# VH-VL binders against q0atu2: the designs that were tried, part 366

Target 1, 119 residues: q0atu2
Amino acid sequence: MLDKKARIRTSREYRNVFEKGKRLSGRFLIIYYVENALDNNRFGFITNKKIGMAVIRNRIKRQLRAIVREYQGQVKNKHDIVLVARAGIGKSSFEGMEKDYIAIMKKAGLFARNANKID
Key: E = the ipSAE of ESMFold2; O = the ipSAE of OpenDDE; V2 = 0.75 times the mean of E and O plus 0.25 times the DockQ between their complexes.

## First folded at step 18 (VH-VL)

Design yd14 (framework fv_dusigitumab; at its last look DockQ between E and O 0.62; V2 from the best seeds 0.75)
Fold by ESMFold2, look of step 18:
Structure yd14 (fold): chain C 119 residues (1-119), chain A 122 residues (1-122), chain B 111 residues (1-111)
Amino acid sequence: as target 1 above (119 residues)
Amino acid sequence: QVQLVQSGAEVKKPGASVKVSCKASGYTFTSYDINWVRQATGQGLEWMGWMNPDSGDTGYAQKFQGRVTMTRNTSISTAYMELSSLRSEDTAVYYCARDVGYDSGEFYFDYWGQGTTVTVSS
Amino acid sequence: QSVLTQPPSVSAAPGQKVTISCSGSSDNIGYDYVSWYQQLPGTAPKLLIYSDNKRPSGIPDRFSGSKSGTSATLGITGLQTGDEADYYCGTWDSSLSAGYVFGGGTKLTVL
């Protein structure tokens, strides 16, 4: 799982990313991201009720957290990043979410050239 | 069958703008990005940027930042590239191409338009 | 100046083998997958190889791709006069201004 330091926790923190950050859309995901004043990255996850029941939304959040954990060593530091699941994500595979995440993170310029995947 | 059909050749004066269209068919237009690539006579391929047809999001090569605008009209499955403040060195063939990045996690162009010749002369 | 370096030209006789190199860096070839494009005279480029070494449907297996470190290679065996074209490598570059890059191109002449 993600470290507690690597989580966006408060409504104020989420609001800051949405209001001040940049936005890019993939096929299954939207990311919002903004520089922070920390020495590390923080991640947040949004699934709205249009995606499905709580069981479905919780499964998707778990999958997205696993993807973020897998690649967090590649992400440029000092960013707050919110992943928003698009309505069609429930029909995607884990691999489809992963490839979408990789593509939008590359397009956002958020992957560092020498970063490594975390074990 | 996937097709990308581009607008016809353009002749422009320095300082003008050009807008090239790229009409997509044979696939769901909003599912894949359109990229723009140009090629001056006798020269190599030069990537200009990408555009997400669903969101309208773009990313431009640094060389063209501030001069290029990539847009779309989803109701007619058409992408556009507009280049402003034209110079003679902008004389080139301009291509649109479909990239598969969101489904693959890597970027490559599986289908290309036929190209649009833009000539900038005084 | 191209980020990816290719020889400007190569030539070989029909039936022979040729290789075309593409040299990059850890920001591109060393980090991301390489694709190759064929551009026949007077036509748009066509995808020839993706994911370093995979062929799209319709590309014969005499075209092959490989990668070692920060260098990629396109191989063409059984050369035909119809293979006379320009060949470009391409990949994502993850440096500060992330974007796609092409090699400078290699003109293949079949004698």
Scores: ipSAE 0.657, ipTM 0.891, lowest interface PAE 1.7, mean pLDDT 91
Fold by OpenDDE, look of step 18:
Structure yd14 (fold): chain C 119 residues (1-119), chain A 122 residues (1-122), chain B 111 residues (1-111)
Amino acid sequence: as target 1 above (119 residues)
Amino acid sequence: QVQLVQSGAEVKKPGASVKVSCKASGYTFTSYDINWVRQATGQGLEWMGWMNPDSGDTGYAQKFQGRVTMTRNTSISTAYMELSSLRSEDTAVYYCARDVGYDSGEFYFDYWGQGTTVTVSS
Amino acid sequence: QSVLTQPPSVSAAPGQKVTISCSGSSDNIGYDYVSWYQQLPGTAPKLLIYSDNKRPSGIPDRFSGSKSGTSATLGITGLQTGDEADYYCGTWDSSLSAGYVFGGGTKLTVL
């Protein structure tokens, strides 16, 4: 799991990202991202009832956290990033979610050099 | 089979605008970004930008910021690229291309339209 | 002028091997996978190589791609007259204005 300091945890923090951040949509995910005044990145996750039953939402949230954790070190510093799961994500594979995340993050310019490369 | 069919050739005056269409078929239109690439006569390929047909989100090359607009009509699976304030240097063949970024996490264009010739001349 | 640098032209006789280089930086070739496109005269570009070294279905194995550091290379063995075309490398650039970038293109002439 992500370190506590790497999580967006309060409603105020989420609201700040939604109000001041940029929005970008992928196939299965929407990200909201904004610069923060910290030395670390923070991530938030939203899986609403449109996704499905609680067990599905929890699974998806778990999978998204795993994806974010895997690529955390490749994200440019000083950003608050909220991942919002889209309705269709429930039918996607883990790999599909991962690729969508990577694509969105690249388009957002949030990945640092050498992101998602196996050389 | 996947197909991208573009609108016909255009002839415009400097300062005018041109809007090229790209109709997609053979796949779910909203699942793949459409990119636009142009090629001046005898020159190389130049990337212009991407458009997400589902959300309408776009990203333009800096060179075209403020002058290019990429849109879509999902009901007819058609993408549009409008370029304003046309100059002679904008004379080129314009291509739409499907982007597989969401499928693969990497960006490349697996299907291309046939191209649309846009001529800008006085 | 192009973000990615290619030789303007290369030439070889039928049956020979030819290589086309593509030079970039840590913000593009060093950042993401490289793709190659073949453009026959008067036609739209065609995907030739993706993910640095993978071939789409229908592309013969005499076409190959490789990458090292901030440079990529397209290899063509058993050169045929039908291979005469323009070849472009491309990749995603993570600079301030993130987007796709192409090489300047290489004209391959079969002697």
Scores: ipSAE 0.918, ipTM 0.958, lowest interface PAE 0.5, mean pLDDT 95
ESMFold2 (binder alone), look of step 18: mean pLDDT 92; pTM 0.949

Design yd15 (framework fv_dusigitumab; at its last look DockQ between E and O 0.52; V2 from the best seeds 0.74)
Fold by ESMFold2, look of step 18:
Structure yd15 (fold): chain C 119 residues (1-119), chain A 122 residues (1-122), chain B 111 residues (1-111)
Amino acid sequence: as target 1 above (119 residues)
Amino acid sequence: QVQLVQSGAEVKKPGASVKVSCKASGYTFTSYDINWVRQATGQGLEWMGWMNPDSGDTGYAQKFQGRVTMTRNTSISTAYMELSSLRSEDTAVYYCARDVGYDSGEFYFDYWGQGTTVTVSS
Amino acid sequence: QSVLTQPPSVSAAPGQKVTISCSGSDSNIGYNSVSWYQQLPGTAPKLLIYSDNKRPSGIPDRFSGSKSGTSATLGITGLQTGDEADYYCGTWDSSLSAGYVFGGGTKLTVL
């Protein structure tokens, strides 16, 4: 669903976000985010084995990618953003993950509109 | 039976600091953010910031950046707001309020503390 | 400061209808849901309306909310003396300085 250019791909790119970025936690998700030098956003996804078996982790990754794709037009540009699934995410529904994502992205200031900022 | 109970009134001199507490009961304290809102006498509500009790993450209104610190002690389900370098215009009632953002993706305050009067007298 | 604009006061007789407006911008009311809070004299604010038009349990249906574009409206029908209070709209502002904002408040007088 996400375009190839909108993905964080290398270990070096992930490490940059974790080392240089800011961190905010929600109920099911943690985001790490940092400004990048591009004109677009890039997204990465991490699920660890504590969440469950590979089938479960792959389903969660697919659901998170769908959520990110749905709301990507609202995301402030020029950011690398890594979504880390928390251990409790297996108890969440798709809607629950979606609500959590919306809340955490708003509190991070990454869902932004600048309708009245132009002089 | 959700309840937020705040500490008692405070009288401070200009330049001092004040720390207000907010003890939560009737829900899982770490599942909802606590926000702080103040109201000067005869005036409106002014949002100060949010604090996530699970992570300790905060977001402060620009007006209070550098003067406010919001913390918690999860073992006693208590949130704190500390305001430093007090001025007479900081005289107000300070409220804690629970936000429901993680349930809905929408922000509103469903439960409020009773308020704490802080008087800054010169 | 008051990012959301409300009239400072409104009044009407018992049994009548009143509306309270709340005017904002694309980054707040236009983008996010609106809530309304009632503050009776000497008390903490209380949630009255959430998600633009929903009532929490215990709020009578003579209180209603609506939203159009960047404006929201609180409606109160069948006015009672006990409705005398200050009323505040509130919403999340998704501008570069993201945060919660309240209207300046409206004092309702029932005469």
Scores: ipSAE 0.726, ipTM 0.906, lowest interface PAE 1.4, mean pLDDT 92
Fold by OpenDDE, look of step 18:
Structure yd15 (fold): chain C 119 residues (1-119), chain A 122 residues (1-122), chain B 111 residues (1-111)
Amino acid sequence: as target 1 above (119 residues)
Amino acid sequence: QVQLVQSGAEVKKPGASVKVSCKASGYTFTSYDINWVRQATGQGLEWMGWMNPDSGDTGYAQKFQGRVTMTRNTSISTAYMELSSLRSEDTAVYYCARDVGYDSGEFYFDYWGQGTTVTVSS
Amino acid sequence: QSVLTQPPSVSAAPGQKVTISCSGSDSNIGYNSVSWYQQLPGTAPKLLIYSDNKRPSGIPDRFSGSKSGTSATLGITGLQTGDEADYYCGTWDSSLSAGYVFGGGTKLTVL
């Protein structure tokens, strides 16, 4: 789904984002974001047990990855971004998650216009 | 029905602070950001910032950074906007407005308070 | 002065059509949807158009919105005396200083 290069994979990488990054909350998501020293953006995903059973958590994670992938090209360069699913996300639609993500990313100033953006 | 009801008119001296309230009803207060917009007499609308009633997160226009504070009391569904170090140029009608960003991924204000007149004069 | 540029005033006779332009840049209108607000004298702004061309419930189809590139346009057909008001375009600006921006406003006079 997401390129391996575009994923936060290690505990150290996650800790760096949580400790040094900024935090913004949406309705269903919380994002932590920080500039990195790379030439690409990296994304991490967290779904804890408060969301529900493993099947639900995996579904949510899959949906979030799909959303991130869809809008990946619009994210400003050189950022590590961790998406944390909030407890209520299990009751939201895919579209609801998507709109929440877009709103948060725009508020964070992380979205930028590109050739693929159609408003 | 959705309603935003703001506090009454304020008269302040230069250098003072003003705190305007905005009580929301008719919807889940914590589900929508509250924005503040002001309008000087005979002038246009000026966006000041947004506040997430659930998390308390805020984003302020650069012009007001360090001088504006947006807060909320969720127990009474009320948002607050405090502006400090007031100057004559701050004389304006201040509006609170509901933002539908989380619902749509787009930012626009579908409901507005009635406005609060703040007058700054010596 | 305003990030979005509107003509300061427009005028037309009852029954006629009027258009109000709103000019921005790539980081705002070019990237984000435009909304329009009507402000009758002595009242708070009212949402007129959202998502470039959608009307909230209660807004007659005489009001229309469109967007092309970095510019947006509000159209009003069958102009009525009650349409005399100030009109503002607005949108999110996705620049480094993310935030909402308004046009300077346009005063519509019904002759």
Scores: ipSAE 0.904, ipTM 0.953, lowest interface PAE 0.5, mean pLDDT 95
ESMFold2 (binder alone), look of step 18: mean pLDDT 92; pTM 0.950

Design yd16 (framework fv_dusigitumab; at its last look DockQ between E and O 0.57; V2 from the best seeds 0.77)
Fold by OpenDDE, look of step 18:
Structure yd16 (fold): chain C 119 residues (1-119), chain A 122 residues (1-122), chain B 111 residues (1-111)
Amino acid sequence: as target 1 above (119 residues)
Amino acid sequence: QVQLVQSGAEVKKPGASVKVSCKASGYTFTSYDINWVRQATGQGLEWMGWMNPDSGDTGYAQKFQGRVTMTRNTSISTAYMELSSLRSEDTAVYYCARDVGYDSGEFYFDYWGQGTTVTVSS
Amino acid sequence: QSVLTQPPSVSAAPGQKVTISCSGSSSNIAYNSVSWYQQLPGTAPKLLIYDNNKRPSGIPDRFSGSKSGTSATLGITGLQTGDEADYYCGTWDSSLSAGYVFGGGTKLTVL
């Protein structure tokens, strides 16, 4: 799915984002984002047990990865970004998650171009 | 029906602060950002910032950074906009407006308050 | 002064068509949907068009919107006296200081 190079993989990397990054909340998602010293963006995903059973959490994570993958080419470079699923996300549609992601990313100033592709 | 009802007109001296309220009804208050837009007499609309009623997160226009504070009281579905260090140029009608960004991924304001006139004069 | 540029005024006779332009840049209109607002004298703005060309419920099809490149256009056909108002375009700006931006507004006079 996402390139290995585009993934936050270690606990250290996650901690760095949480400690040094900025936080923005949407309806279904919270993002933590910080500049990195790389030439590429890295994404992390967190689905806590409050989201629901493992099957639900895995579904949500899969959907979020799909969303990030779809729009990754439009995200400003040199950022580590962690997506944290909120409790209500399990009841949301894929489209709802997508729109929430886009809104949050725009507020964060992380999109470089038309992410919503409405035009 | 969605409604945004703002507080009444304010008259302030230069250097003072003003706090305008915006009470929302007819929808889930915490599900939509509230934006503030002002309009000086005979002038155009000027965006001031957004506030997420759920998280309390805010984003302000650069022009108002350090001088504007947007807050909310979720228990009464009310948003607040406080502008400090008032100057004559701040004389304007101030509007709160609901943002549908989370629903669409695009930002626009589908419902507006009736406006609050703030007059700054010596 | 405004990030988005509109003509300060337009005018036409009843029944005619008018267009209002909104010029932006690569940081806003190029990559974000444009909305239009109608402001009747002494009233709060009202959403007229969203997502470039969509009309909210209650807005007649005499009102239309379009976008191309870094510009947007509001069209009003069958002009009525009640259409006399100020019209503003708006969109999100994706610059470093992300936020919403308005055009300078256009005063429409029905002759």
Scores: ipSAE 0.904, ipTM 0.951, lowest interface PAE 0.5, mean pLDDT 95
Fold by ESMFold2, look of step 18:
Structure yd16 (fold): chain C 119 residues (1-119), chain A 122 residues (1-122), chain B 111 residues (1-111)
Amino acid sequence: as target 1 above (119 residues)
Amino acid sequence: QVQLVQSGAEVKKPGASVKVSCKASGYTFTSYDINWVRQATGQGLEWMGWMNPDSGDTGYAQKFQGRVTMTRNTSISTAYMELSSLRSEDTAVYYCARDVGYDSGEFYFDYWGQGTTVTVSS
Amino acid sequence: QSVLTQPPSVSAAPGQKVTISCSGSSSNIAYNSVSWYQQLPGTAPKLLIYDNNKRPSGIPDRFSGSKSGTSATLGITGLQTGDEADYYCGTWDSSLSAGYVFGGGTKLTVL
């Protein structure tokens, strides 16, 4: 779904976001985010074992990746962003996760106007 | 029945602080952010910031950064806005309002408190 | 100075139609949903229109909203004396100082 260069892949990369980044919570998600020195954004996804079995955790990760991919063109560039699933996320719908993501990304100031959306 | 009930009017001197309360009822307090909006006499609405009652996260309008603190006590479903270093220009009605951002992904205020008049006079 | 521009006042006779404009930018009106708030004299604002053109329960259909580009419009038909109020547009602004913004307000007088 996401390009390989748009993924946070290593433990060191994840630690950098948690240690240096800002944090905002929604109903189902927490985001951690920090400016990076790249030409692009990178996204990471964390589901802990308290959410459920691997099948459930993998489903949630797939849904979150789909949401991030849909809106990635609106994300202010040069950020590493980690989405952490909260314990209650299993009770949400795809649309509920999507609305939560939109709200917290706007409140974090991470969404920017896409030039192709100007009339 | 959603209600936001604010504390009573305040008269303050320049340099003092004021803390306005906003008690919520009729919904799950931690599910919706509370925003604060003020209005000087004969003037328009001015957004001050948002506060997430679940996490305590806040976002303040740049104009108020450093002077405003928005907090809550979840056990009594009450939000607070404290404005420090008051000036005569801070004389206004202060409103709390509930935003529906987490339901819709868009921000608008569906319920408002009755307003709290704060007068700052020399 | 208001980020969203509204006319300071509008007036019309009972039974007529009025429109109130709200001009913004690509970082606010074009990008985000517009809401309208009615403030009757001496009262708190009340949500009148949300998501550009939707009405909360209890708001009659003679109130309408629309958006095109960086501008939004509130329409009121069948004007009543009870519609005399201040009207504010509002939306999220997605610029570097992300936050909510209101128009300067429009005073409606029914003559």
Scores: ipSAE 0.782, ipTM 0.907, lowest interface PAE 1.0, mean pLDDT 91
ESMFold2 (binder alone), look of step 18: mean pLDDT 92; pTM 0.949

Design yd17 (framework fv_dusigitumab; at its last look DockQ between E and O 0.74; V2 from the best seeds 0.82)
Fold by OpenDDE, look of step 18:
Structure yd17 (fold): chain C 119 residues (1-119), chain A 122 residues (1-122), chain B 111 residues (1-111)
Amino acid sequence: as target 1 above (119 residues)
Amino acid sequence: QVQLVQSGAEVKKPGASVKVSCKASGYTFTSYDINWVRQATGQGLEWMGWMNPDSGDTGYAQKFQGRVTMTRNTSISTAYMELSSLRSEDTAVYYCARDVGYDSGEFYFDYWGQGTTVTVSS
Amino acid sequence: QSVLTQPPSVSAAPGQKVTISCSGSSDNIGYNAVSWYQQLPGTAPKLLIYDNNKRPSGIPDRFSGSKSGTSATLGITGLQTGDEADYYCGTWDSSLSAGYVFGGGTKLTVL
């Protein structure tokens, strides 16, 4: 789904984002974001057990990856971004998650105009 | 029905602080950001910032950075906007407004408080 | 002064059509949906149009919105005396200083 290069994969990378990054909360998501020294953005996803059973967590993670993939071209470069699913996300629609993500990313100042933007 | 009810008019001296309240009802308070917008007499609308009632996160317009503080008391569904180091230019009607950004991914204000007049004069 | 530019005033006779323009940039109108607000004298602003062209419940279809490029337009047909008010466009600005921005406002006078 997401390019390997665009994924946060190691515990060290996650810790760096949590320790040095900024935090913003939406309705269903919390994002942690920090500048990286790369030429690309990287995304991480966290779905804790409070979200629900493994099947639910995997579904949510799949949906979040799909959302991030769709809008990744609009994210300003050189950022590590971790998405943490909130407890209520299991009851939300895909569209609800998407809109929440967009709102948070705009508030964070991480979105920039590109050809993928649909008004 | 959604309602935002603001506190009454304030008269302050230069250098003082003012804290305006905005009580929300008719919806889940923690599900929508509250924004603050002011309007000087005969002037246009000026956005001041947003506050997430659930997390307490805020974002302020650069103009008000360091001088504005937006808070909330979730137990009484009330948002607060405090503006310090008041000057005559801060004389305006201050509005709280509900933001539907989380619902749509686009930001706009569907419900407004009635406004609070703040007068700063010597 | 305002990030979004509106004409300071427009006027027309009852029954006529008026348009109010709102000009921005690629970081605001060019990227984000535009909303319009009506402010009757002595009252709080009221949402008139959202998502460029959608009307909230209770707003008559005499009011319309459109967006093209970095500009937006509010249209009012069948102008009524009760439409006399100030109108503001607004949108999110996705520049480095992310935040909401308003136009300077347009005073509509019904002749």
Scores: ipSAE 0.911, ipTM 0.955, lowest interface PAE 0.5, mean pLDDT 95
Fold by ESMFold2, look of step 18:
Structure yd17 (fold): chain C 119 residues (1-119), chain A 122 residues (1-122), chain B 111 residues (1-111)
Amino acid sequence: as target 1 above (119 residues)
Amino acid sequence: QVQLVQSGAEVKKPGASVKVSCKASGYTFTSYDINWVRQATGQGLEWMGWMNPDSGDTGYAQKFQGRVTMTRNTSISTAYMELSSLRSEDTAVYYCARDVGYDSGEFYFDYWGQGTTVTVSS
Amino acid sequence: QSVLTQPPSVSAAPGQKVTISCSGSSDNIGYNAVSWYQQLPGTAPKLLIYDNNKRPSGIPDRFSGSKSGTSATLGITGLQTGDEADYYCGTWDSSLSAGYVFGGGTKLTVL
């Protein structure tokens, strides 16, 4: 789980990212991102009702939080980032979501140099 | 089978623009990004940028930012690269290539077009 | 900077082995998987190795790849005259100006 300081919490914070941020689409995810004035990154997650039933949406949100936690050390600092699940995400695997996230974060230039992640 | 078929050779004068097309077949066009790579005679490969056919999102190499535009028409499964303010140094073969980033999280080009020769001459 | 360095040329007799090096940085080879492309004279590049060491279908097992730190190596055994081509390494560069980079290319001559 992300700690309290790494979460986008208020409607105003989410609105700022959507209104002033850049947008980049992958196969299962859309990211919105904007530079913030903090010393850290913050993440938000959106799963709307068109994705499926509440238990499915909650599982997807938990999986996305786990993916973000796994890669958070590679994310370029001082950004607010909102992950929006696309309608087809309910049929994807955890690995599929993970690969999508990696690809769009690299293309957005949000993954920074990190020799510790060479496998 | 996957194919990328490009438009024919072009001869242009300095200051003009060129638009190269790349028609895809044998796969779902919107599922994979198209990249553009050029190669001057006797020189190496130079990456120009990527384009997502589903969203229209692009990312351009800094060298070409402001001169290149990458687009598509999904109804005919065709990607385009337009380069403006042409110079003699832009004389090259231009390739389109399919990247597999969304499948793997790593980028490589598994299928390439045949190339389009663009000659810029006074 | 972060330009991938390859030897300009390499040569060997038919049946022998060669290796082609590709040297980069922690922003590219050190962070991202490496691929190799073969370009026969007058043709488009063709994917030869992906994900550091994997071969696409139809590429014979005498082509191999490896990666260590910020360097990658293409190995070719049992050289044939048809292997005479230019070879390029490539990878994503995750620096501030994120994008794809290629090595300068290596001309393989089979004597």
Scores: ipSAE 0.782, ipTM 0.908, lowest interface PAE 1.0, mean pLDDT 91
ESMFold2 (binder alone), look of step 18: mean pLDDT 92; pTM 0.951

